# Designs tried in a protein design chat: VHH binders against F-actin-capping protein subunit alpha. Part 13

Target 1, 308 residues: F-actin-capping protein subunit alpha, of Arabidopsis thaliana (Mouse-ear cress) (o82631)
Amino acid sequence: MADEEDELLETELSYDQKKEIAKWFFLNAPAGEINYVAKDLKAVLSDEEVYNEAAMEAFPVYNKTHMICLEMPSGAGDVIVSSYSEINENEYLDPRTAQVAIVDHVKQICTKVRPANDEELPSLYIEEYRYALDAEIQRYVSESYPKGMSAVNCVKGKDNEGPGSDFELVVIITAMRLSPQNFCNGSWRSVWNIDFQDESQVLDIKGKLQVGAHYFEEGNVELDAKKDFQDSTIFQSADDCAIAIANIIRHHETEYLASLEVAYSKLPDNTFKDLRRKLPVTRTLFPWQNTLQFSLTREVEKELGLGK
Short names: E, the ipSAE of ESMFold2; O, the ipSAE of OpenDDE; V2, 0.75 times the mean of E and O plus 0.25 times the DockQ between their complexes.

## First folded at step 4 (VHH)

Design p29 (framework vhh_surovatamig_d1)
Fold by ESMFold2-Fast, scan of step 4:
Structure p29 (fold): chain B 308 residues (1-308), chain A 126 residues (1-126)
Amino acid sequence: as target 1 above (308 residues)
Amino acid sequence: EVQLVESGGGLVQPGGSLRLSCAASGFTFSSYAMSWVRQAPGKGLEWVATISGSGGSTDYVDSVKGRFTISRDNAKKSLYLQMNSLRAEDTAVYYCAKSSPLYKLFSKYLGEFDYRGQGTLVTVSS
């Protein structure tokens, strides 16, 4: 590569290319760290319009994917931002309190709360199952996850008025510990899809558990562990279903956490060094027009499928 | 093989001090965060303190903050816990453990540390 020619032929990344690169860094930020990435990107980009557009496009996706928890104003409680609670890009349902949070994604704040309307809430029949499950999950989470948050949302069949039709509830559990002064951030998220199959009188249970940990003292080391679960139980009363589901979730999560801790603690030195290491997003400004940036642009384009 | 050998425990009066030591071998000591974990008679395991691989950052359970100091000597492959102003409630077997990031994610009681030694007994009694 002829570095001397860059001075004579001004080859720069386009506006759209810079935006897509910035979006990639936002979307790949470790759990709880998007604002550190934002600070570094703002310094590197030196283009506030590119930064603002990238942030507006990336933060909603990041926030929903990571299931961030936001405090609703005036003591209204907390809401979990996820695709399961999404009414539209800026409005998220808390079914526990029957409130809708209006969210500013880039600032990661809830700016306003309104009551949910009847069309946004499940029927009384479905609410009996949702409420009972939510109560049992809250009990489990309070026992097992310090400062953990949970929500139970109806994602299918919310308008069912009685027995005879299938419906689906989703249990979300999130816990996050941010300790940047100790160079460690960690996250837990679990999503349990419960398909209430009235015809067959069974509950089909599918769990997706994800643990993230980031150590960034003297380098960057990330742990991203995922596991899928399947289970089933019998379709009974709302209270009996809630107890059975909560016990199944507790069992699988407790065993998975124990297995992860054992597996992680026994990693040999070379395996630990082989854990995914992200290139550091540094506080150091670098020129976007150098050979490294042209190479990075092509790699990001391939990763994001922009060349297809 | 990873080996951790704790020492320095004993009988001490309330308000007294003890310094615990842990000798590590079988791994690149400076590359790993290290913790002290304790188990009081008839109780479960309790995380006490953690120190980063470089020694640049430390973390403590609230009940010992300001009284205990965790430190390490990477050249000697040793971990230390300086315990001051000891209370009867500090009576426990103390274990040196190679840290997992998971200890900070959820609960100090979730998961287990990989204990390689028998621990060292600390008794705070008159």
Scores: ipSAE 0.000, ipTM 0.201, lowest interface PAE 11.7, mean pLDDT 78

Design p3 (from a2 with L101F E103K; framework vhh_8h63_2; at its last look DockQ between E and O 0.42; V2 from the best seeds 0.00; counts 0 for: pae E 7.4 > 2, SAP .699 > .668)
Fold by OpenDDE, look of step 5:
Structure p3 (fold): chain B 308 residues (1-308), chain A 126 residues (1-126)
Amino acid sequence: as target 1 above (308 residues)
Amino acid sequence: ELQLVESGGGLVQAGGSLTVSCAASGFTFSSYAMGWSRQAPGKERELVAGISSGGSTYYADTVKGRFTISRDNAKNTLYLQMNSLKPEDTAMYYCAASSPFYKLLSKYFTGEYDYWGQGTQVTVSG
């Protein structure tokens, strides 16, 4: 009775399958952790072509979604990589400094900076409103999000030379707290679309907020909270609009954070106690074996069918 | 610039009471979560008490029932009333501030506040 050893032909994943899996890992990397994922993928895929292609496709999406901040060369400041600041696939406008950052998405660096063209910038009329709003938002962010970044972009009506037409400004706020040594990372992202309606003399304000936290010392604990907001105010002077908008944003974001605090405070103490491992402050003793890396590697191997 | 200035520390006998204060400036105090941490010589800094912008309070088990954290938003001042003090409470007490966002994260982050004061020394003599 010849025991037909069913040679389970471990069907090697196709190139496309590997690529899609890699892309998925990149795109689903927690805030600030895509490079860890990249390292693990590189090690596991053992296919540079697949890796490179996956990275090239995923990193731009990831970078814009997470609104990463990049330092521009020569002390020109920081730029937020976002769909709202995007001129093209590799160029992003910093309206504050009127500069355009050329971005290497995979390396997550600004490689070059150039002055913005006149056509890439809003009209003087729009700039008045944008500038005023930017100033108020900067003040807000500095107070509320230490090390946070913000930008105000015009996404509609940039060529309006005066009253009579609608225009839209977008406020983007991004803040991260990265503490990989404590196996914890957090992120804040908010996008506020302000529709300046000339006919009705109303500002229609829509906000999207996303809060994330990832704890990965003993397992994978993720907080992912999203909230949408809607509000309105009167179309006034640039300065008055700026103040009003900033106050609205402050109000909604503060209230939402408070609500999250309450919601998570109700989580059983035991769940948090178990998570709060008093990490000895002393860096020296625990060879922080990158448990995250190990876990990700295992997961990648598993998904790729490479882990035996 | 955000500043936190602690005061009220001193020498107190075991069983005694002491109130330390923290004067805050340079930020919207009412929007921040505030806390007290302490560090004894040779020991790690530990969170003693916290108060949210909304007034929710947290206490370490070691001080629960004895210490009371409070805030006066009108005065931009944080307080820690310490009763039934013990020699083990001897430490440098630090005022800490955290933005609402970071406070949320701090639930996961081991004790890192965004801003700290210079501290006030509390010594309890047995």
Scores: ipSAE 0.102, ipTM 0.493, lowest interface PAE 2.6, mean pLDDT 84
Fold by ESMFold2, look of step 5:
Structure p3 (fold): chain B 308 residues (1-308), chain A 126 residues (1-126)
Amino acid sequence: as target 1 above (308 residues)
Amino acid sequence: ELQLVESGGGLVQAGGSLTVSCAASGFTFSSYAMGWSRQAPGKERELVAGISSGGSTYYADTVKGRFTISRDNAKNTLYLQMNSLKPEDTAMYYCAASSPFYKLLSKYFTGEYDYWGQGTQVTVSG
C-alpha cells in the first residue's frame, strides 16, 4: 500500500474549493509579498481560470487591508488605497489633492486620475479641520517614519456646514521597509478614528496599530503585533485640535514602539536562529505545504504584561 | 529636515583619546537606533559601534574595549569616546541612524542605516 500516500490534494477539490484556498493564500500574504505569492500560485495551480478569479477577488481586499500606496500619474503624488478612501471598487479619493485615483488592483497601479466631485469632498467647515490635522500628521510622519505615508479622510458628517453636528475623521499612517534581496520585510500600519462630538465638546480618539515583520531566508519567522488605544481631548479650533490629536498619536505610537523594543531586547541571543530551524526550509517566499508559524507576538505580550 | 551633524574630530597622537559627537534633529531621536561608521582612504566604510534606542551596544572587534558609544536622548546627541587610539583608527567618522520599525527585525543593530551625517575627520599620528 505504498501508493496510498501519493494521492494529490487537488484531485479531491472542486473548482470553488481550489479558488477559496488560493484566495486564502493571497489574503494571508505578508505585507509587500502578494506578488511573490501570485508567482508561486501560478506555478502550483494547473487551472489558470481558478487563479484569475482568486486574484481578482483577493487583490482588492488585500490592497485595502494593507493600505497600499500607489503613485498617481503625471506627478500628482501618491494615493493610499483603503476602505476610508473608497468611492467604489476601483476608485479611491486622495483628500489632500481633491483627486480620485482609478486603480487596477491586480496590477497594483493607478491608471488615471480625475478631479473629485463636490459630493465626494467634505464641506468647507469640515475641510478646515481635515486640512489642519493633515498638516500636523504629515510633520509627525516625516519625523518618525522614513518613507512613511499618511492621509486624513472624513468618514462621517462630511456635509456639516458649521457647528451643531458630530463628524468623524480618520488618520491613516503606513510605512514599509522592503528588503527582499535579504529576505526580510517590515511594515507599520495605524488607523486613528477621531469622533468630533459637538454636544459634549469632546474628541473621542481610538487607535489601532499593527506591526509586521517577516524574515524568510531558510525559514519563516513572522511578527504580527497589534495594539489598541483610547484617548480623548477637548473640542477646540481646527488648529488646536490638530496639534492635540497629533500629540496624542505621537505619544501612544512612540510608547508602544519603545515597549516592543524592550521586549525584543529580552529575547535570547539565538532566538532567530532557533526559529529558522523549527520551520520547514523552503526556496519560495510562502511555505505552501506548511502554514504553521511561530508568533513573536505572544512573547512580546508576555514581556508587556498584556492580557493578564 | 532630518539632519545628523558630527563634530569633535581632530589630530591626536597615538595612545591618546578623543570624543566625537553627533547632533541630531528633525526626527524622534529617542526612537532611533544610532551608530558610528568610519572610512579610511581607499577603504570601504565599516561599522564601528551601534546603540539601540534602549541602550544596548555593539562594537566591531577592532575597537572593542577601547571605544564607548553612548547617547543622551534629552540633548538628541550621540557620542563616541575613543581611547588608546592607533594610527589604524585614522578615518572619516560618520554618524548614522536607523528607523525604529526596521530594528524590530534585528536585535544587534547591524542592519542598514537610513541616514548618514557629513562626517568628522579623526587623524591619529605616530
Scores: ipSAE 0.013, ipTM 0.447, lowest interface PAE 7.4, mean pLDDT 79
Fold by ESMFold2-Fast, scan of step 4:
Structure p3 (fold): chain B 308 residues (1-308), chain A 126 residues (1-126)
Amino acid sequence: as target 1 above (308 residues)
Amino acid sequence: ELQLVESGGGLVQAGGSLTVSCAASGFTFSSYAMGWSRQAPGKERELVAGISSGGSTYYADTVKGRFTISRDNAKNTLYLQMNSLKPEDTAMYYCAASSPFYKLLSKYFTGEYDYWGQGTQVTVSG
C-alpha cells in the first residue's frame, strides 16, 4: 500500500520488486481480463525484460487456475488448460478427443496438436468410466451453461486394467460471460474430484465451486465467491455411476447459483459505493494510485453463511 | 440447442382474457429464470413479467394486477395469464430465458435475458 508522501520521495524499486508487483497484478486480474492488465502493465512498466519475465511466470499459473479454454487448430475442438490435464508446462491433454494441445501461455493460444500416446491415455477399463461420465457431464453443461465447456480427466489409477484398485476422475466445468461493452465480465469454475473406492464400493465426491464477476463502469466491483461440497454414491456400472454423479453435480451447482442470486439481489447499488476501497500501490504504477475498488465478496459470503 | 416456442396468441375483445404459453427445450428449464416481453409496432420492446427459478415474480406497472406469470417445471412450460385486456396490450409477445449463471451476473432483474423466442401475436379489439 503506497503512501502519497512516500511517492513524492521518488524511491526507485529494484528489478525483482517491479517483477513481483507486475506478477501480482497479472495473478489478481479478474477472470477473462489478464490481457487488459497486460496491455496496461506493458505501457506503464516501460521495461520489456521485467514485463516479459513477469508474464512468463504469471500466465501459466493464471491460465491453469482460471481453467482457460483454447481452440485447437484445424477444427480439432477446444481444450481446457488446467493442472488436471497438464502433461508438462506446455502440453495439455484433451481426453475426449485423445489429443494433446501445445500451448503458448503468454499468447493464450494453442499452437499445434498431436495425438496422445498410449502412456498418456487411461486404460480401456478406466476409459469406460471416464467416457460415460464425460457424456453425462456434456449433457448437463449444454443444458445449464450456454457456451460452457467441460472435461473429465483421470488423475489416479489410469493404468488399472480391471477391478480391484481405486481410481480418481476429475470433472472440470468452465463458463464465461464477457461483456466489456457493458462493463461486466464473469466466470464459472467447478472442479469435482470423484474417488472410486473399489473395496468399499463407494464413490467419494468432493466439489469446489467458484464464481467470479467484475463490474467496472463506476469503479472496480469484484465478486469472488467459493464453496466446497462433499457427497457420495454407490460404485455401480459405468453408466449408472455417470448418471448418479451428474445428478449430484447438477443439484449442488443449481442450488449454489440460486443461493448466490438471492444473496446478491439483497445488496442494493448503494452497497457497492459503501464497499469502495483504494487500490494498493508500491510506488511503481501511478495510474492505479487513488483508484477506488469495490469488494462484494465478503458481504455475499456473510449472507450465505460461508466460513472463513 | 435451446429453443423457446410461444403459442396461444390470437384476437380477443377488450375486457377479455387470454393465456399465452411457451414450450422450452434443450436446457434445464427448472433452473432458468423466465420472462415475457412484448413489442407493439413502432414501440420499444417492454419486459412485462418475470419469474425466477425459485418462483419469485416481477410485473411491469402497466400490467400489475391484470397479468399473472407462472411456470410448470414438469412440463417445461411458461405461462402468462392476461386478464382485463385493453387495446394497448396489442403486441407481439416474446418468451425469454436466462441461465442461472448469466442471471447471477446481471445487475438488475429486468431486461437481462439471454434467449428469446420468435413471439406470438396478441390483438385486442376495441
Scores: ipSAE 0.371, ipTM 0.646, lowest interface PAE 2.7, mean pLDDT 82
ESMFold2 (binder alone), look of step 5: mean pLDDT 82; pTM 0.833

Design p30 (framework vhh_surovatamig_d1)
Fold by ESMFold2-Fast, scan of step 4:
Structure p30 (fold): chain B 308 residues (1-308), chain A 124 residues (1-124)
Amino acid sequence: as target 1 above (308 residues)
Amino acid sequence: EVQLVESGGGLVQPGGSLRLSCAASGFTFSSYAMSWVRQAPGKGLEWVATISGSGGSTDYVDSVKGRFTISRDNAKKSLYLQMNSLRAEDTAVYYCARDSPLYKLLSKYGMDYRGQGTLVTVSS
């Protein structure tokens, strides 16, 4: 009876299903915690091929989404790994130093550095705007975010030699506070797209701000807050544009962080206990069937957009 | 360079009053919530009071509610703590502190910078 029932019950997970579940855990790891998730997954999975393939697919996406900062060798400074700095899957531009970092995503290290080629860098005309903005953003970040990092990349119109053509700069700000010995980790990520519209003589500004926090002493508590912004200013000199953009970014980020402070101060302590929980950092028995049932009907469908 | 400089500490009798001041420089003062924290001899750091960047919201530790008032003057880039009905238990070094939104979310105090401190001694 059991053999005939087993033939009708498809209870064993396929290779692809196991890989997608493992990828889901990697991609949903809190900021700065993907290596803890990796240790847990490797410890509970008996299938090294599933683990390796999931890690190879997930780490590049995670690293770019979280905009991880990697130290370049020989004191060359840090690079922010993001889609905006991406030349290819393994090479990321630091426009401030005009260097390209070669990245090993799974190890989360910069293995080598090379000078950027002329075709990888913006024209002198665009660089004047990028440089001025980068300087103002560095001043803002040094005031506002302890150990914060920033980059200003040209993502469109880098070959424009003078006025008459549109171009786009992207400002990235990232800050992390990792304190696993105190059972807490936090992150800030902001991306500001600045569309320099020469025909309209207007800068169109779009911001996306994201705050993450994970507290895991008295339970597992996650905060993930996102906010989109729109603004505009006039197309002026490089220095005047830089000051205006930096002031707009400062205003919106300061107001959003103040609103989060007010919201945080009004939360009852027990409210944190009801937030999402993560996979423990210590190895436990891992029930694949129960995990699949829960994930596909609630968490995985929700996170992956399955079933609309 | 972020600088926070406290002043106004001193010796005061129980039931007396003191006003502490903090002069801030090196950052956009109005953009930050500010706090007063204190450390009594032989004890750890204790949060006392916080004020929002706009000055519209304040919060206090229970032991000082109704006795202490935190305020700020954004035009002068200054933070204040008016301390009334002082008790021997209020004896401590008082620090002006800048709150970090990320640190505040993750830690009890959330401060990223503090000044050198000003000593308040309450005794007869």
Scores: ipSAE 0.000, ipTM 0.326, lowest interface PAE 10.7, mean pLDDT 79

Design p31 (framework vhh_8dlx_2)
Fold by ESMFold2-Fast, scan of step 4:
Structure p31 (fold): chain B 308 residues (1-308), chain A 124 residues (1-124)
Amino acid sequence: as target 1 above (308 residues)
Amino acid sequence: EVQLVESGGGVVQPGRSLRLSCAASGFTFSSYAMHWVRQAPGKGLEWIGNIYYSGSTFYNPSLKSLVTISRDDSTNTLYLQMNSLRAEDTAIYYCARDSPLFKLLSEYGYFDYWGKGTLVTVSS
């Protein structure tokens, strides 16, 4: 066993291993902080090719997962980058303005805007439901999330031209909550899938809420909380559906946020301050296998009631 | 609540194959790297290997020809396939969730969650 451990400690990281590690750090960067991770990682890796390839693969996934909001040039408004608005890797639809944003993922900028073509937009029938819902969600977000952004996209059935077919709308809400007086950055992202079931005359509603918090006073800790929701309402007029859906979303999100405020207020300050700051920049290879062995030993000893 | 539950251990004869499973719940399994680790009686912990969120696998060189790690993100399940088992493979086998944040913050990174382990005994 000792010989096997020595062999493990002597193995050098391959190109692919370094790239996967780099991608992992990018993908696990706190909301809004991927560029800080990028600077640290570039300094540590010393291999620009590994860094560039990892960034090219990771940034598109990160940007869509975090639902980043980018300003479209020349006052064209903002777009939310997500899988639900994705036309292709570099083009994202803003259905509110009927525009397509062309995105540079690594730079996190919108470089160009074009009008959406007819094939990219929902039918007039679907747009009636999308528009009404978007208006109600905008009202809710403006009341509950100052600087929050929202979008309502059709992800199924966009070509339906009348009653008799099912379709699906997705509501996206994203917000950053900065609290510099408390040394804490927060992020909110919620996705609500609304399945309009014409056959049963029911709307099946599924929510996925994700909250991130990063505390950075005298240390570094990241909190990530997720919650799934289910609800339903009746299939009725566009305006009535919009009001009902917005009220359901408002109810669940308000209650969840209130519960998180209570939970976070009970966390001891020392829990955040006990963590050490990020590793200093180094020119040596990081012996991740050695670190892994040490971490496993420590945690097992703790669970078994052994150790320090 | 994060839970990891290993299964598939037991008594096996030398030279045979065995597949261990780890059922994960309470977190987004598809977003985490996962590890297999073992501890033989009277020995220290030995890292077997890991599988990243992408499906890329990395193994202890001493075990690479004998084991395969895989994952099924649709069922939140991690697998360890072991072939040509020997008496020295007798150990408690653990699955563990990677903690990239602690690796970044500390010279000695941490795993944040472990299973309770499953015992594999290789004997006649």
Scores: ipSAE 0.000, ipTM 0.138, lowest interface PAE 17.9, mean pLDDT 76

Design p32 (framework vhh_surovatamig_d1)
Fold by ESMFold2-Fast, scan of step 4:
Structure p32 (fold): chain B 308 residues (1-308), chain A 125 residues (1-125)
Amino acid sequence: as target 1 above (308 residues)
Amino acid sequence: EVQLVESGGGLVQPGGSLRLSCAASGFTFSSYWMSWVRQAPGKGLEWVATIKQDGSEKDYVDSVKGRFTISRDNAKKSLYLQMNSLRAEDTAVYYCARESPLYRLIQDYGYFDYRGQGTLVTVSS
């Protein structure tokens, strides 16, 4: 019986092997689903120490990679958790409000907020460009992504007090639609690196767009799509740069989304019928526990060279 | 600007029939899968029926299968729902919806990127 074999195999795994496998499942959880994976892992592992250590190591990586958005307490606004806003593992800068959010990664909550200090913020010169860009990106996001969030962070050259040195701003856009009652979760995340090159008077623009979707009832459908972009524009005033960058981002994101729609309208009839057949809401749950046990067995077999 | 305008709703007795129509504008209607979705008072949105761009594929929720027929006229940019053998449980606001499998990720209406204002269907004696 496969389930009995999976249970016996899991019992024979070392502490470190169990921890790394658990971390793998956390890190590969679909967008918005890490807590469902957590629940299933607790049931399967039956070892709270392995579970706790894996969660403590995996959640920070997952949260930054998926760019989760957390509410800051007392109406202080929202912060996007990412490597670009990271001061240290538990502190993340919201440059829009000049506040630092203190984050509990495993609970996925912002526990408190403090004002950013001067060393954590860009110079007034850089802030002029960041502020103008942030304003234009907020306009774009409000028009194009319902419940979408954005941030503009300075990641290089923040101490630049004027012309003569390069600096880099990063635009982050994230949107998440969680509908677990309808067995459908999805995410959009985009990162645009804008390298302000003073000597050449050019902005070098690099974008990375990622789309994830998971319909997780029997007959699961998954989408994981990514696209890289390159562009450039001229180094001008803060307002002119902001308008040009926002237009470039809008153009590429609109074109990519249109391309995805065309691609997915041509999915096999059976795949489309399966997705449609599962809407509206059903009460059948995907058997995550059984699937997780089978996946754990496959990972162990792969590592040990068994089941060839 | 994308617009979807429904019509044909009304009060009908159990066992009766109604035909709903949807007039589409502002996009290339023939390039999109189209759907009908409904919302009963105090309930969430429920998908009812879907039709492929060329009309060759049609799907229905089980509760309406054999009673409802979805169709389209690409030349007129119109979507239709023929409803027969109506039941009290079919009472709802019916919405014409444009479908994108991706839009669940980034739009409030999920699987549908646009829907009309709706037309009320009341089934009672």
Scores: ipSAE 0.000, ipTM 0.150, lowest interface PAE 14.6, mean pLDDT 77

Design p4 (from a2 with E103K L104F; framework vhh_8h63_2)
Fold by ESMFold2-Fast, scan of step 4:
Structure p4 (fold): chain B 308 residues (1-308), chain A 126 residues (1-126)
Amino acid sequence: as target 1 above (308 residues)
Amino acid sequence: ELQLVESGGGLVQAGGSLTVSCAASGFTFSSYAMGWSRQAPGKERELVAGISSGGSTYYADTVKGRFTISRDNAKNTLYLQMNSLKPEDTAMYYCAASSPLYKFLSKYFTGEYDYWGQGTQVTVSG
């Protein structure tokens, strides 16, 4: 019966189906590669309206998911674009400088900056904890991740008045190695949610670490490794909390990177070739997709060199 | 700020031995892969030895069996013990460091390091 599906794959695709397939390719672009995918998609689709709509919907999601770093004008520093810094679709808070970056997602540029207003910033009490943590995380990142960037954002409790209030800080760390001349692009993303609980006098810590690599010398092989962590520490002064949290993050991230190096060293020479042979089957047959989407997906995959 | 400071270079006779050292600061030394490269006048920089955070070692064919790389994580120091030195070993020797992430992401490319010291000159007479 599978052989009879070839007839269905030749069915004409609707505007919405073409747009969703184009969005899939944008959203699944490897770290640092979305503009290469964009160039290829624009050529393959030959339909500016489908391309423009797909790009407008996909780039904001991609940019936030990959935590892209954008330079703010006139030496104002860099902002990390993420759901944690998001005020609205085009405005992102840099809490370190108390500035809001206005972002053009498709062009991946910061067009303007403005000062954050008081309603966009945490209370002075929470800011003391955020500032101390940010300083310790910057020190850690400078020691462990070349060209890495970090931000500490307040997620909840922004409207809290002072001591006795629960609040949540999020630490985000991003680092990229883009080396297309050596056929390898890679990224590191870590997100640490720290829930400051006054009643229990405990900080509940949850981490999500993600490392991705795209190797394209032996074929388009994508590796994606994820790990979740849980930890806790004592609710103390801002400086003591910052030191304790930074040490916990350093410990878990160092241990995870060491485990990845060990795991990677045990891979056989032919592992990437075996993985490559299996990837086309899994990516073209998703339970949530209908048969009409598969035809354009296969055509785009051939154009992008993702299929045979 | 990450710093690498080499020392121990000098003049030595052919067939002699010399140890160069690299003092590291401003990063978690024990987690980083470390290496030694050299550059002779008019030639490209050559990676001669590497050591992982776990202690696994690599040597270029030109030095294998003569040079030994080692690390002391308690002292944040990298060493290169050079034996049976030859005139062609004459070069500026550079200490190199690579973060765990960048080493992992660059597994297929040997010789890629992120940070380099200022170098120490080794001259072999004879």
Scores: ipSAE 0.205, ipTM 0.613, lowest interface PAE 4.7, mean pLDDT 80

